# VH-VL binders against q86iv5, part 9

Target 1, 237 residues: q86iv5
Amino acid sequence: LDSCSICVDFVGNSLNDLLNIILNSGVIGTCGDLCSAVPGGQIVDTVCDLLCDYVGVDEFIKLISDVDPDPIYICEKISVCKTNDNAAASLDLVQINPQNGTVGGTFTLSIAYTVTNTIATGQLAFNIIDPTGNAFGDAVLLVQQSPEQYTQQFQFQATPSEQESFPNGLYTVQALVCEGSCGSPHPNTYTLANGTTTFTISGADSSSMSGAGSFSGSSQSTQTGAASGSGSGFALF

## First folded at step 1 (VH-VL)

Design u06 (framework fv_utomilumab)
Fold by ESMFold2-Fast, scan of step 1:
Structure u06 (fold): chain C 237 residues (1-237), chain A 120 residues (1-120), chain B 108 residues (1-108)
Amino acid sequence: as target 1 above (237 residues)
Amino acid sequence: EVQLVQSGAEVKKPGESLRISCKGSGYSFTSYWISWVRQMPGKGLEWMGKIYPRDSDTNYSPSFQGQVTISADKSISTAYLQWSSLKASDTAMYYCARYGWKSTYYFDYWGQGTLVTVSS
Amino acid sequence: SYELTQPPSVSVSPGQTASITCSGDKLGYKYAHWYQQKPGQSPVLVIYQDSKRPSGIPERFSGSNSGNTATLTISGTQAMDEADYYCQAYDSSGTYVVFGGGTKLTVL
């Protein structure tokens, strides 16, 4: 785990806590004052102190308090994550298996992409858009990803929840490879490639009961190089 | 309205002690840092240090560490800047200033200044 | 130690735009604040957080901050704007307040 991944993970998990501390605290004169208030224990406090000390407390607070902060942008401004305005990639494959499934069934999203000019700090992200227009997705962090072919897999179970009901019909998958955070308006952010596929859900899987919908990501194959990071949840881009 | 009112001008000899004051009114005195800023005749602004009146926590510029003492009495909403032994080079206008809120640390209100003249 | 550099003086004619710069290492990553000081008076905050105006400050005052340079811009400069202007930020550690050396604005 490199310093860039550590920074992105910390900021991603602590951004709202940091904003709340800044909003509710009086004068914050030191990185220690800010970071000691962040929940997560001594390890989180130590990471916070290191990142804040690198640029100083005023600069750190400025970055956190920006109108639309995102973890990759913040970590690039701290100089622990690199940028490449000339990054380039293509999407070679976006497919769902099965192409026709049922509510309660398990789906695997396979994405293959080729980096043609190094991605310094970016994302492989996807949204799945249901027949009503409701979307969910996930992203994985890409750090110093060299020109090679890469493969990533994601799995999810079509189990109805408050966030996604999985109605019968046509689903659209959109995948993006980005330098920076996909969809971010911040400098050094570029959509490098996009691809789409579709799948259908019909009927109920009687072998499964209702529960919380969840998905999981898989790291890329070692045969295609290395990428760091993983995530789960609902991605909005 | 928010006001910072400073003590009057002082004329002193080298080696004498001095304490000047800055009284805050119109706001919660214990909720804001107070800084001291020096301006020597014809020169620019130099930050000396700050105090948080709630607990008297202080932070000094390295250039002024050990030269002056910053203190506060929250019961009368007053901050102080003190010298144990004045030098001719201490001749300057001294301002107190209040920090803004929410970690932005600009000076939103300033006292009128206290002129300190040190001569033999 | 961290330093903010300002030109010692800037001269403009009435009604013209004045630009006062403040340079420091990675200053665009920090907030820059600006103060106006007239002879015999206390400094007055005219811009905070790079570009924001306190209530009572005319809209002809604006600010920006990017890269290594913050800029105070006064459009339609008036005789009453004649003053010394100081930029302010925190040092690299975020611990100590740093002022620029000040710029004397002359309106003639």
Scores: ipSAE 0.000, ipTM 0.417, lowest interface PAE 14.2, mean pLDDT 84

Design u07 (framework fv_utomilumab)
Fold by ESMFold2-Fast, scan of step 1:
Structure u07 (fold): chain C 237 residues (1-237), chain A 121 residues (1-121), chain B 108 residues (1-108)
Amino acid sequence: as target 1 above (237 residues)
Amino acid sequence: EVQLVQSGAEVKKPGESLRISCKGSGYSFTDYWISWVRQMPGKGLEWMGKIYPGDSDTNYSPSFQGQVTISADKSISTAYLQWSSLKASDTAMYYCARGYSSRWYSAFDIWGQGTLVTVSS
Amino acid sequence: SYELTQPPSVSVSPGQTASITCSGDKLGDKYAHWYQQKPGQSPVLVIYQDSKRPSGIPERFSGSNSGNTATLTISGTQAMDEADYYCQTYDSSTALYVFGGGTKLTVL
C-alpha cells in the first residue's frame, strides 16, 4: 500500500527491462514512451508512469542509468522511500532449528531484533553459505519501522535443486539488519546489526528418503529430471 | 494539458440544497483521487474529503462527515460536492484538487479555480 | 488531532533568503508539501515530499524536513514571491490531510 514498497517491488522486477529499453531505444521523449515498452501489463505500466511522471522522464532515465541495480537506493532518489542516517537496531536472536538436520528436512531460521531508532527504508536479510561456498538467502523490506521488538521467521526445505544441492557438512548463517540495502555501497546505507550461526546437514531424512544411502551409479539418462528448486533465492550480499 | 474546471459561483439561502462540480481533463480521471478543500473568507485551507472515481471509494474529514456528500460520474470525468441543507457557516471558497495518486502520495498537484459559495438570508 | 504550526508572517528584502517553518509532532517521519497562494488565485504546489520541485517551479525554491520541523526556503526572493504559503502532510494514524495555518510572505 505504501509508495515505497510499491516502488521497490517495481524497480526490483523491472530494472533490467528499463535499462534495455533505455539502451536500445532512440530518443525517449515521454514517460509514456518509456513505460509502454515495459512488460508486465497495465498495473506495471501504471506504476512506471506514476514514478516517472513524479520526477520527469529525463531525470527518471538518469536515475535508472546512473546507479548499480539497487531498488531501495533508486526509490530513495525518487523520494518515495525515506532515509535515516541515525537508524539503530540490535539483533537479539539468530537461531536455526534443527541445528543438526538431514537432506530433505525442514529448517526454520528465527530472528529477533529490536529497533531503537526508526528504520526508514531497510532490510532484514540473511545468507546461508553451504560447505562448498555456494550461498542462498532472502530478505524482507523494512519501511518506517518504529522502535519496537520484532521477530521474523524464514523456513526452507533442504531439497536438492540446480541452485543448491545441500551437500553434507557445515552451513553458516549470516543475518543483518540494515538501513538501506544490505551490502550496498550507496550513501545512506548502514549495517545496523550483524549476527551469525551455524548448522549441520548429515545423511538423508530417513522418513523421506528410505534406502537412499546405499545406492550408487553414474548412468546417463535422456529423461529430463523435474528439478525445480524452491530455495529462498540467491545471496543478497 | 491537465486541468480541473469547477462550476460557477453560487448564492444560496440557509436550508437550500446545492451541488457543485469539478471536471477533469487531459488525464485518466479514474486513476487519481479528487479532494475537496474549503477556504473560509480570510482563513486557511481545510481538507474536507476525497473520492477515487475508479471505484467511488470516499473518505471524509470528521468535521465534514455527514455534513456533505462527495460523489463522481466517471463517464463525464466529473466529481461533485453536495449539501442537503446549507448553513451560513458554509460560506467559503471550495477547491477541488487532484491527489497525485494519493493512495501513494499525499500532495495535491493540480487545483481547480475554486467555486465561491455564499449562504445568506 | 494532528496539527501543523506556521508563523503567521515572514518579511524579507528583495534578493534575500526567506525561510518559512512548519512544525508538527515527528513531522520528519511524514512527508511535508508546500503550496503558494496569491490573492484571488488557487494554491500552487511548489514543493512535494519534503524537497522535490514540480515542473515549472524555479530552482530558488527548496525544502527540508527533519525532527519536528519542515522548512521552505526561497533564495533570491523576488516581489512576485509575495503570497501565502501553506505546508501540508498526511497523518496515517487518522487518515487525514492536514494543512498548516499559512504564512504571509512580504517582500519589501
Scores: ipSAE 0.000, ipTM 0.406, lowest interface PAE 17.6, mean pLDDT 84

Design u08 (framework fv_utomilumab)
Fold by ESMFold2-Fast, scan of step 1:
Structure u08 (fold): chain C 237 residues (1-237), chain A 121 residues (1-121), chain B 108 residues (1-108)
Amino acid sequence: as target 1 above (237 residues)
Amino acid sequence: EVQLVQSGAEVKKPGESLRISCKGSGYSFTSYWISWVRQMPGKGLEWMGKINPSDSYTNYSPSFQGQVTISADKSISTAYLQWSSLKASDTAMYYCARSGYYRLFAYFDYWGQGTLVTVSS
Amino acid sequence: SYELTQPPSVSVSPGQTASITCSGDKLGDKFAHWYQQKPGQSPVLVIYQDNKRPSGIPERFSGSNSGNTATLTISGTQAMDEADYYCQAWDSNTAYVVFGGGTKLTVL
């Protein structure tokens, strides 16, 4: 079993639920008290119990309630995710297709990178900055990623929403490879590589019944990034 | 308890429009993707596409792109599958199923009971 | 595009071990999940993440996944295990869900 990936996915998906339970419940005496209240069914409850039991309910609550909760950091503190202060990587390609598209159109972001010293627990992350300075992005989890060349693609539709309107103009893509969570101030976090590209949106396409754009990752060795605990949008570095 | 409850069986004629539904309960609806899966009579399972109810982003199988529309209304925890013009070849059982949106949890732990759609003239 | 191949049928005697295979290019680098479907019923998850059982699934169900082949193993097969079995994976190149064609298990 890959306890690290399980932990990061659980915390990422359940952080807001855990915080709401902690804030609104009376005295929480056991991991069972906390975890039985988490929505998601039997599998989610089992994962919650397992992780909470590793450190005990008091320490688990403290980790979740920290000022800047971060799934990778929490799972490193639980000791189910490893750290490597000597991790190293290079970013070989950041490319978006098409480079000139329309509102409602589909865009594919292709990233190639090389790991030169094992990434224990980290992210491949990106931010897209719109013409007004509003940013959105996504990340995929990297666990025990050995020295090798890797590729990752992300696909999204530029569908307007309250989070991102997709105005016409120049967009900037920033990509990072990190040990730990990209942009995190927590210990054992390092930016290993970064790269940028740009694309343009002009005109309009047929409107979708969908809201904000969303990203679909494709990777054999990594999992898609965790959602932020306090927001409904993508995590940003 | 987690449940996905689908709308009832439909009998339609070619050319008619149809929308079927899948209502989630007992969990945070916006924390899971909802997929639609087709099973033609006597055949296997075919993944049609999925929706993220939190932002209504959709991802379709190439075989179903442009054939159907997947949508969701998170205020009532309901996902939809819609045809603008049905064909006889759309006769099938349609299932909805939930999955986690991270790759590790990309399996279907809960399924709806299915909606039988029969299209004949 | 990515394909998962299963044998169309497998037959075993009661009490014997059934093995159902699922083959795909470098499938061992992905997670394989398995579903059981009985006539007139929705699919039921029996194995997830290669080898894990959901609560309520009997211990006689197990799984493995290496190289190009994932295997669902049912030890001490019972009449109640007669069903269609489907494997499923995530295609990392297209980000699409892929099902195998299904295997009809007959217990005679």
Scores: ipSAE 0.000, ipTM 0.412, lowest interface PAE 16.1, mean pLDDT 84

Design u09 (framework fv_utomilumab)
Fold by ESMFold2-Fast, scan of step 1:
Structure u09 (fold): chain C 237 residues (1-237), chain A 122 residues (1-122), chain B 108 residues (1-108)
Amino acid sequence: as target 1 above (237 residues)
Amino acid sequence: EVQLVQSGAEVKKPGESLRISCKGSGYSFTKYWISWVRQMPGKGLEWMGKIYPGDSDTNYSPSFQGQVTISADKSISTAYLQWSSLKASDTAMYYCARDKYYYGSGRYFDYWGQGTLVTVSS
Amino acid sequence: SYELTQPPSVSVSPGQTASITCSGDNLGDKYAHWYQQKPGQSPVLVIYQDSKRPSGIPERFSGSNSGNTATLTISGTQAMDEADYYCQAWDTSTGLVVFGGGTKLTVL
C-alpha cells in the first residue's frame, strides 16, 4: 500500500461527497471541518485529513472543484503520486477467448504490454463496444511500473443487465496503456499505447439476468513489476 | 442567502476601455470558481472563462482568450471582466455565475448574477 | 468543436407534457444540465446531472440523458413555464463549457 494508491482510492470513492459538502457549507475553515463530514468512517476521515493537510484546505477545495479533475490528477497535484512525461509502453497482445460465444457465456480478455520507460502513475484500461455502440469497461491503476513485460487477464460473464443487454453481433475491444488517466484532458496525461480486437456473440441464452454486467480482473508481472487499482463497469474513454 | 450582484448597464464607444464587476455574498467567495457568460442580443449563452478568487487562477475559452481579462479581488468578494478596447461586436448581456464541479459531470452554474448590459455604438 | 443542438421552439397546450431535446455526440456519456431563462431575467438552474432538481424547482420538471440525446420533460405544463430553455454540458476533450442554442417554449 503506497500513499499514491491510497490517495487514488480515497478520491475515487469520496470526490462527489467532498463536492456536496462544499456545496452545502457556507464556510469551511479547516481540513478537519471538511473531512469530518465525509462518510465512510474513521479510516476515510484519517486519509482525508492527511491528504488535505499536505496542501491546506483552500488548495484542497480548489483541486477538487477544478476543471474535471480525476483521482490520478488530484493525487498528482497533492504530490503523493508521481508523473513522468517520458513514460513509454507498447501493447503486445489484446486477445479475447472465446472469439465466438453466447449470451450468458464467460469471456477472458488477455492483455500483454511492455513498459519501456517507467510509468509513474497511469492506467491499463479497456472498453468493450457492443454492436449498437454502447460501451463498458474497466481499468487498473499502474504505480511506478518499471520497464518490463506485463500480462493482465480480465473475465466477464455476458449476463444481460440494465447497463448492457449483450445483443447478438460483433463486439470491439479497445485497450489503452496511459500515463495519467486514460482519456483525461489534464496535464501529464498521455496515451502510450493502444490496441484492438473483436469477438462475436450469437444465440440466445438469457436464463440469468441480474444487475449490471461485471468483470473480475487480475494483473501479473512477468518479472518484478506489479499493477493495482480498480475501475467502474462503465465506459472509461 | 447566496447572491451575485453585478454592476450597472454601460454605454460605450468603440475603442474605449471598460471593467464590469460581480460581487458575491452569502457564501465563502474564495472557495468557488466564478464563470463569465456572454449573451448577444437575441442569441444564446456563450461561456467566456472562469476565475478561482482564492488565488486568481484563470481559464479562458479560446474564442475569448486575449479579448478580455478576468480578475478578482478577494478582499471585497468581487470578480471583474475587463476590455482594453471595446468593439461594436462586444454589445451583449454579460452574466457572472457560481461554478459547481462534480467528478464526471463537469461544470454547471447554480447561482447567476442579474447581468450587466454593455452597449457599444458609435 | 463539440456542439449541442436544440429545436428552436416547442409549443404545448396548458396541462400537457412538454419535451425539449438536446443532441450531441455521445451526450449520454456526459452530464446534461438545464437552465430556464425568462425575458429580461438571468438563467435559473432547473435540472443538473441529467435528472436532479435544485431546491425550489417543481417536481413536474424532470430530465433524462442517454445515447446522443438529453431530454427535459415538463409535466402538466403551465403558462409560467414559458421561457427559453438551454441545455449545457462540459466537453472533457477541450475543457470547455458548451451550451445548446436554446429552445423557446410556448404554452397556449
Scores: ipSAE 0.000, ipTM 0.435, lowest interface PAE 13.8, mean pLDDT 85

Design u10 (framework fv_utomilumab)
Fold by ESMFold2-Fast, scan of step 1:
Structure u10 (fold): chain C 237 residues (1-237), chain A 123 residues (1-123), chain B 108 residues (1-108)
Amino acid sequence: as target 1 above (237 residues)
Amino acid sequence: EVQLVQSGAEVKKPGESLRISCKGSGYSFTSYWISWVRQMPGKGLEWMGKIYPGYSDTNYSPSFQGQVTISADKSISTAYLQWSSLKASDTAMYYCAREGRYSYGKLYYFDYWGQGTLVTVSS
Amino acid sequence: SYELTQPPSVSVSPGQTASITCSGDKLGDKYAHWYQQKPGQSPVLVIYYDSKRPSGIPERFSGSNSGNTATLTISGTQAMDEADYYCQAWDSSTSHVVFGGGTKLTVL
């Protein structure tokens, strides 16, 4: 993986721990003082040290302690991820199949988009909003994605769980292509394209069921390019 | 689907060793903290500690540090809770739980729980 | 060490509003989360980040957190809501999870 992807993965995975360390520690004098407290073993500590050393411990702490912490923005500020204020893209397709399904069924989200000016560091992101307003989603990290057509598919099974019960009703799918983190208020962040579609779940009584819900995805370029995935299973914007 | 499946009930004598397990599936096991929570019969929930399986880093509650060992095996997406020498006071239900978070958030809550492993220690 | 205090029990009639409190020093400066546990079952997250509901949790569940007290509110309480409820916070001074002692909700 490139340094940008490594940084975004590290910050994304360690942000809560870094914030906790900063809030609970006394005086942090060195990158080593901060990074040795981060869970993750020697590899994570080494990545932390290298990233912190690029800007120094005071600036690193300042970036992590921002009101709306954002792994892409942090990694752009420490100069391991690039920015492009002139990035541009369009969403060509946002489609979910089947458009009418049942609890326990498998749904496939197909997204096609075209990059018209290079995305330096950004996301292809989606949120699925259930009938009660609760959301889940995922994002794929886009690093130096050249002007080309791209297709991305995500698959999930509507298996009820305590976190997402998949109630009967209308679901809304929101998809975004962004430079920077989608929905972030930070500089060098732009929503380049957005699209919305819907699907319906009917038939099963989801309120009395228990289980688990999840999703999976794949990345496919129609010509050439690269994309890295990340996700939390919850709304990203 | 995200699921945490724990090992079956155990009946042990004081002084015996024990290891119980929690297998994660349906998500990137190496990317989420797994916590262990004890519930003694008729009592409340007590946080014991947690592990980040991707790198095997651990954090323990002061009450449990030195009393148990938390570990994980990435190759089979399984976290473990281990005692070198059980006491009758270890009789309890033990839960594993995934620490939920947004990728960009700072929320320390448990979004998925295992079904629990009952450990009974008596002579 | 940081402690969260809950009343041991709360009783309410069906259709009435139940309020379960969780008290801790400057708890409003922390995030409170709430779990429901029915007999023989694992805990279920019902409120996180003080007031947010996970998917599948009925709208009658709500939460608040200010000063020293977080409150779980169940409107139009139903028999199925009878359970033990636990609050939980993150103790930043020790980097540890803390649970309240639990409240048994009885719906009579």
Scores: ipSAE 0.000, ipTM 0.403, lowest interface PAE 14.0, mean pLDDT 83

Design u11 (framework fv_utomilumab)
Fold by ESMFold2-Fast, scan of step 1:
Structure u11 (fold): chain C 237 residues (1-237), chain A 121 residues (1-121), chain B 108 residues (1-108)
Amino acid sequence: as target 1 above (237 residues)
Amino acid sequence: EVQLVQSGAEVKKPGESLRISCKGSGYSFSSYWISWVRQMPGKGLEWMGKIYPGDSDTNYSPSFQGQVTISADKSISTAYLQWSSLKASDTAMYYCARDLGRYYYYGMDVWGQGTLVTVSS
Amino acid sequence: SYELTQPPSVSVSPGQTASITCSGDKLGSKYAHWYQQKPGQSPVLVIYQDSKRPSGIPERFSGSNSGNTATLTISGTQAMDEADYYCQAWDSSIAYVVFGGGTKLTVL
């Protein structure tokens, strides 16, 4: 429920809608003119108005129109998310279970990390690279994470889809802890830690597969800090 | 009713200073970039640079950096293109155009009518 | 610096399809925009973001962009489509706008 998480979630979900409204609207004189056209209902409109009013419609449109999409950066420029150029962390564990599974099976990625200097606004992100080099992943938002140890779990089912076919072979998992959006060139962005692991997929689990494949994602968190939020970050490297 | 209206034609001598204008109406002037584009007689379009009137942030083409100054006054919805010392090679049609943003570059959707600048004798 | 190359002229008969190309290194990884300019008039945006039409632009105008080449296509070309056509790209790595040299379309 923090302002930062609300902002990052809103911008992440509404960026393309905002850009299309700017393109197609005849006159945008106020935040209300822009935000009333954003789909998502009254709550989304209220969040949009609040964020836009913070900086004014001109600056808000400029931030939305920035070269690279980066909800964390936009929300930092609005001043609802904090920055810390001295944030620091280490990656203690990157583990996937099972280490040898089948197509259609459920995999759990466990990541343990230690924050040594507060992460103001950042991400825990991961990419899974299949045997052909195709990658998929996710990220969770880290807000005001104090120095302590954290554990986060992610779960996915290896169900073939248009995005990922889950071929047999060796898979590589890369995890990153960042201040800012992992991989972003924007100011106040730093990769704090990275780690890797591998797992294999062999054969098909005939008891779990029938017909079309679909991606089904679920994330579990066992965080002990004040962290919150989630974002499907498209961070690679 | 979105319009950009430019100042009238200018006839100048080499070495003179000049400022031409581009006035926006029918939209939130401060929320959109204004680009300046040169077209020499019988030639194509050349992008000179742009300004965001909301905060006067500017971006110049390398070939025009230091040759001209782009500015804006958002209180009167007007952008300017200025030369400190004109040369005969500055003879051209100058257009201003509305530029919808950096990230998703939408092209220039509204153009002024152009200002013809002639620099001779 | 980044350059966009267009043929200097294209000729078609009324009702034929006109194709105007714009070539640049890895242009398909950038957005291409297209402008129409008639003699004595300001340019008019006819295609933006490779393939999208602004309101008021006839459906016969379409665009594509892949690899090194963007293409403006005018189906059922009319005499009123005679104009110079310019492609434009934005390269975020060097933060400036580039225009092609222009193509004169003649409808005979």
Scores: ipSAE 0.023, ipTM 0.546, lowest interface PAE 7.3, mean pLDDT 85

Design x01 (framework fv_alextatug)
Fold by ESMFold2-Fast, scan of step 1:
Structure x01 (fold): chain C 237 residues (1-237), chain A 119 residues (1-119), chain B 110 residues (1-110)
Amino acid sequence: as target 1 above (237 residues)
Amino acid sequence: EVQLVESGGALVKPGGSLRLSCAASGFTFSNAWMSWVRQAPGKGLEWVGRIKSKTYGGTTDYAAPVKGRFTISRDDSKSTLYLQMNSLKTEDTAVYYCTTYRGYAFDYWGKGTTVTVSS
Amino acid sequence: QSVLTQPPSASGTPGQRVTISCSGSSSNIGSNYVSWYQQLPGTAPKLLIYSNNQRPSGVPDRFSGSKSGTSASLAISGLRSEDEADYYCAAWDDSLSGYVFGGGTKLTVL
């Protein structure tokens, strides 16, 4: 799609590989030298070369090796993603159904928000905090999202895994709309709106091993630019 | 309204210890990186250290003069930042400010708490 | 000495433009974002400029920042008596793995 989404996806998938290559290599003289070592095949290598060539290999290595790198920040620094310090949004709805469920049940998180000043590069993100304080979540990338009303739906099944066991009790859902990466210390990052809701799980299997969850999401909006997401079973902010 | 309220400042003898607290409100504390900045009487600003949010590892960085003596910690459930000061020196006499840290800048500041190290 | 160098004082009259300089090196200003802080007498510092040239909400457009190479500048246009304060620049320093401040500039409005 757009170069910003391509960059965020590439960096998100390759950051650890790039860091390992940089740490284990002596002198890297060209973008080709760096990028040919990145696993993923010819398409990944081509994207790497394109992005590295925007700033040159020395600056690219610096950005990857800098303190607290994240994909949006890196892609903004190489000038393929835009920033807007005046971005603005409101969070209109954070709702989870059912509000009272069971282990193994399917839960749907519905978020409605309004953009009032364009989001150049940002996230719609959420964390779910279990009764023990363990958190998991997901985010979708927002690129050049114009002033409009938007809705986003996420669905997950409360199946115990290594990351999240889904114990009985009260769960808190926190949703954020951000310019930049939610919770990032980097320049041009702002929390634009936040909201919370809760739900409960009862009848959880207490004999379950330590666990983790999985998500699926959909976007129901018309916008300028691309809306794509990178997901994580871990808290994002 | 964002508020940061420091407390715990006192008169302490050289070699002593003291813990400062910073109570935060009006923003999502758990998402924020936090920092301590100090100012000796009649002198300029000096960064003490910072602590990252848990999403970014919750790790700390310190200025050379305090490294090994001071420890920054946080309690997200209480929205409170701490500075544990050990092996205090007269050079540590200052007003200590609690700040939020965003975009490599100190966005919001408390009013400060005074630490005096004197025999 | 401070790692970043500022003039110890600056002055101007109401309505004039004053500029405060901040000089560093490749490991700090040359590689990282610059921020500026205003400290009115008897008060805590206030963020005035971040990311080299951005203003927080509530800071008037009379204040502007710029950066070139290893140096940064704060410009105050339409100087007012309430601008009389100490001004500090700051940046992260890669070689120190820490944040550094300038020595501060006392601005007097004559």
Scores: ipSAE 0.006, ipTM 0.502, lowest interface PAE 12.4, mean pLDDT 85

